# VHH binders against b5yem2: the designs that were tried, part 27

Target 1, 146 residues: b5yem2
Amino acid sequence: MFVGEYYHSLDEKGRLIIPNDFRQLLGETFYLTRGFERCLNIYTITDWNNFSQIISSFSPTDNLMRKLCRFWFSGSIQVTTDKLGRILIPSFLIEYAELSKEVVIIGAGKHIEIWAKEKWEEFNKEENILENMNEINSKVAELWKK
Below, E stands for the ipSAE of ESMFold2; O stands for the ipSAE of OpenDDE; V2 stands for 0.75 times the mean of E and O plus 0.25 times the DockQ between their complexes.

## First folded at step 24 (VHH; framework vhh_7uia_1)

Design f5 (at its last read DockQ between E and O 0.77; V2 from the best seeds 0.00; counts 0 for: pae E 6.2 > 2)
Fold by OpenDDE, fold request of step 25:
Structure f5 (fold): chain B 146 residues (1-146), chain A 124 residues (1-124)
Amino acid sequence: as target 1 above (146 residues)
Amino acid sequence: QLQLVETGGGLVKPGGSLRLSCVVSGFTFSDYWMAWVRQAPGKELEWVSDISRSGDYTYYEDSVYGRFTISTDNAKNTLYLQMSSLKPEDTAVYYCARESPEYTGWTYDYFDSWGQGTQVTVSS
């Protein structure tokens, strides 16, 4: 599982260093995608494929899933770290996540997220999480009992 | 016209330190990312470190992180590599290289110019 929070900088060439701990788990090549929030996600090839198969398994007549399919696949690229541990983030993903110089890279369990620093700090406020804590606990409890 | 000249290499004991210098000419030093690369006998070219035009960004390969420091003096058109806690596996010819403006990843052609290199030997 990916855990932790790392503060880094996107350089002028659109490159971002991937934390060493994450690189050890990801391998050299992995997927970079749009997040469901205005962030970017990183998936291992295996996990990306697994999720992609799930999305692709829905009926083509499901309008919502067609939208998700377009969002997911058009927003996914395969990236490879260079020898200095950096990936190149394309402009359309930089723009989507509104990334500037200061970024935060977090472990979110099965995936990694890349956030603009200010957006992450706002999003990750305790108050924001607490608003949904009861609902979250209920969902967790249901899964825990299985 | 374009020239990169490395100096500072030599023989050093394990745990020792060296400071490499690279003086450049024929271009505006501050307009380019600069890199140190090295090649040991029988091994492939290795990307050791690079530094942004302004010096705001520095990157290192994992094997030298915490031991090597890349820096620049734009007024002197000079790139530096401070090496400490040297290991036998650091033995190589070290080259100063200019990175092309367009990033193409770890490719040979990403470095559009480099010097003749300076030998670094770490041995007991």
Scores: ipSAE 0.805, ipTM 0.903, lowest interface PAE 0.6, mean pLDDT 93
Fold by ESMFold2, look of step 24:
Structure f5 (fold): chain B 146 residues (1-146), chain A 124 residues (1-124)
Amino acid sequence: as target 1 above (146 residues)
Amino acid sequence: QLQLVETGGGLVKPGGSLRLSCVVSGFTFSDYWMAWVRQAPGKELEWVSDISRSGDYTYYEDSVYGRFTISTDNAKNTLYLQMSSLKPEDTAVYYCARESPEYTGWTYDYFDSWGQGTQVTVSS
């Protein structure tokens, strides 16, 4: 599992080092995707394939499922680290996550997230934490009714 | 007119140090990322380190991290590699290289200009 927070800089060519601890679990080749917040996600090839199979099983006549398919597949690229442990993040993903020089790379269990530092700090403000936890508690309570 | 000339190679004992220099001419040094690349006998090329235009970003291959230091002197158009705690495994021809300004990570050529190399030999 991916855990922890790492602070790195996006360089002037759009390259970002992937923490060594994460590279040991990912290997050299993996998927970089749009996150469901304004962040980027990294998945192993296996996990990306599994999620993609689920998404691709949805009916193409369902408008919401077509939106999800476009969001997922058009926003995914396979990347390979260079020998110095960096990936190149394409402009459309930099723009999506609104990345600037300072980034935070976090472990989120089965995947990794890349955040602009300012957005990560905003997400983690005390008032936002309470709102997020309230939504989580509500969802957990709903699942327990089943 | 474009030239990259490496100097400072030689024979050194294990645990010793060397400083490689790469003097460039024919282009504005501070407009490019610069790198050191090496090739050990019978091995493929290995990217050792690179440094940004400003010098603010430096990167190293895991095997040399903490032992090698890349730096630049823009006034002299010179790239350096300070090597310390040298090991027999560091024996190689060391090349100075300029990163391609067109490289986006999906091209087949990461470097567009190379020096002729300087031999570093680490042995008793």
Scores: ipSAE 0.219, ipTM 0.604, lowest interface PAE 4.3, mean pLDDT 86
ESMFold2 (binder alone), look of step 24: mean pLDDT 81; pTM 0.822
OpenDDE, look of step 24: ipSAE 0.525; ipTM 0.775
ESMFold2, fold request of step 25: ipSAE 0.074, 0.005, 0.005; ipTM 0.495, 0.182, 0.240
ESMFold2 (binder alone), fold request of step 25: mean pLDDT 80, 80, 81; pTM 0.812, 0.817, 0.816
OpenDDE, fold request of step 25: ipSAE 0.771, 0.775; ipTM 0.884, 0.884
ESMFold2, last read: ipSAE 0.087, 0.006, 0.012; ipTM 0.503, 0.284, 0.384
ESMFold2 (binder alone), last read: mean pLDDT 81, 80, 81; pTM 0.818, 0.817, 0.816
OpenDDE, last read: ipSAE 0.763, 0.778, 0.771; ipTM 0.881, 0.887, 0.883

Design f6 (at its last look DockQ between E and O 0.03; V2 from the best seeds 0.00; counts 0 for: pae E 12.1 > 2, grease 26.9 > 24.2, placed apart)
Fold by ESMFold2, look of step 24:
Structure f6 (fold): chain B 146 residues (1-146), chain A 121 residues (1-121)
Amino acid sequence: as target 1 above (146 residues)
Amino acid sequence: QLQLVETGGGLVKPGGSLRLSCVVSGFTFSDYWMAWVRQAPGKELEWVSDISPSGDYTYYEDSVYGRFTISTDNAKNTLYLQMSSLKPEDTAVYYCARETSGWDYDYFDSWGQGTQVTVSS
């Protein structure tokens, strides 16, 4: 499981150090993808392959499934760390996640997320967290009644 | 015992070409990104180009793109910068530098002594 927060900088060339604790679990090669928020995700090769098989099995007649396929596959790249532990993030992913100099890299269980520090701190404001948890609690309570 | 030695600088007319070389010793060349940086008279240090340890990834500052080419010969532990279409604005001391493996914002932990490139009529 990937856990914790790490604060790093994206350099002017789009290179970002991956925390050693995460590299131990990822290996040298893994997938960098668009996140479902304005962030980037990192998956192991195995997990990316498993999700990709599931996503590619969806019916092509479903409009939302086609949008998901385009989003997932066109926004995924395989990356390899250099011996310094850095990856190169291509510009289209930097633009998607609106990354700037300061980034935060978090563990989100089975995957990793890369956020612009400003967006991560806004996402984590106590008021926003409480709103998210209220929605989650309401959904859980609804499911428990069934 | 770590050494970075630049050679190949000199005086050249505008439009000319030079090739800079940096021979390294005392560390495993293929473990680090290597870079060329320069300092023009009265200006701050400017990153020019770097190259990945494998040699497969190269990057250039915008003003030199298409005119300069960075390369390595790992068997000879040598970093190169091929400069063409030189302009007076390229006049500077050029340094070979090793990029650090650390997580701080300083990518350079070792430097050569520099070689002077002068582009003048």
Scores: ipSAE 0.000, ipTM 0.166, lowest interface PAE 12.1, mean pLDDT 83
Fold by OpenDDE, look of step 24:
Structure f6 (fold): chain B 146 residues (1-146), chain A 121 residues (1-121)
Amino acid sequence: as target 1 above (146 residues)
Amino acid sequence: QLQLVETGGGLVKPGGSLRLSCVVSGFTFSDYWMAWVRQAPGKELEWVSDISPSGDYTYYEDSVYGRFTISTDNAKNTLYLQMSSLKPEDTAVYYCARETSGWDYDYFDSWGQGTQVTVSS
């Protein structure tokens, strides 16, 4: 599982260092994707494939799922770290996540997220989580009983 | 014509220090990412470190992180690599290299002849 929070910088060439702990789990090649929020996600090849299979299993007549399918696959690229531990983020993903110099890389369990610093700090305010805590606890409780 | 000239290599004992220099000519030094790479006999070329034109960004290979420091003196058109806590596995020919412009991050368009660094008891 990917855990932790790291503050790094996107350099002028669009490169971002991936934390060593994450690199050890990701392998040499992995997927960079649009997140469902205005962030980027990193998945192992295995997890990306698994999730992609789920997305692809929906009926092609489902308009919403077609949108999701387009969003997911068109926004996914395979990436690898260079010898210094950096990935190159293409401009369309930089723009999507509104990344600038300061970024935050977080572990989100089964995936990694890359956020613009200001967006992350706003999104992940404690009050934002607390506002949904009762609902979250309810959902967790339901799953825990199974 | 572009030229990169490395100096500062030599023989040093484990735990010792060396400072490599690379003097460049034929281009505006401050416009390019610069890198140090090394190659030991029988081994592949290894990317050691690089630095942005402004010096705001420095990157290091995991094996040298905390021990090596890359820096530049734009006024002297010189790239430096301060090496400390040297290990036998750091033994190699060290090259300074100019990185290609644009979005490419794994390529160099120019390098020097290299300087030998030997770490041995």
Scores: ipSAE 0.711, ipTM 0.852, lowest interface PAE 0.7, mean pLDDT 92
ESMFold2 (binder alone), look of step 24: mean pLDDT 82; pTM 0.829

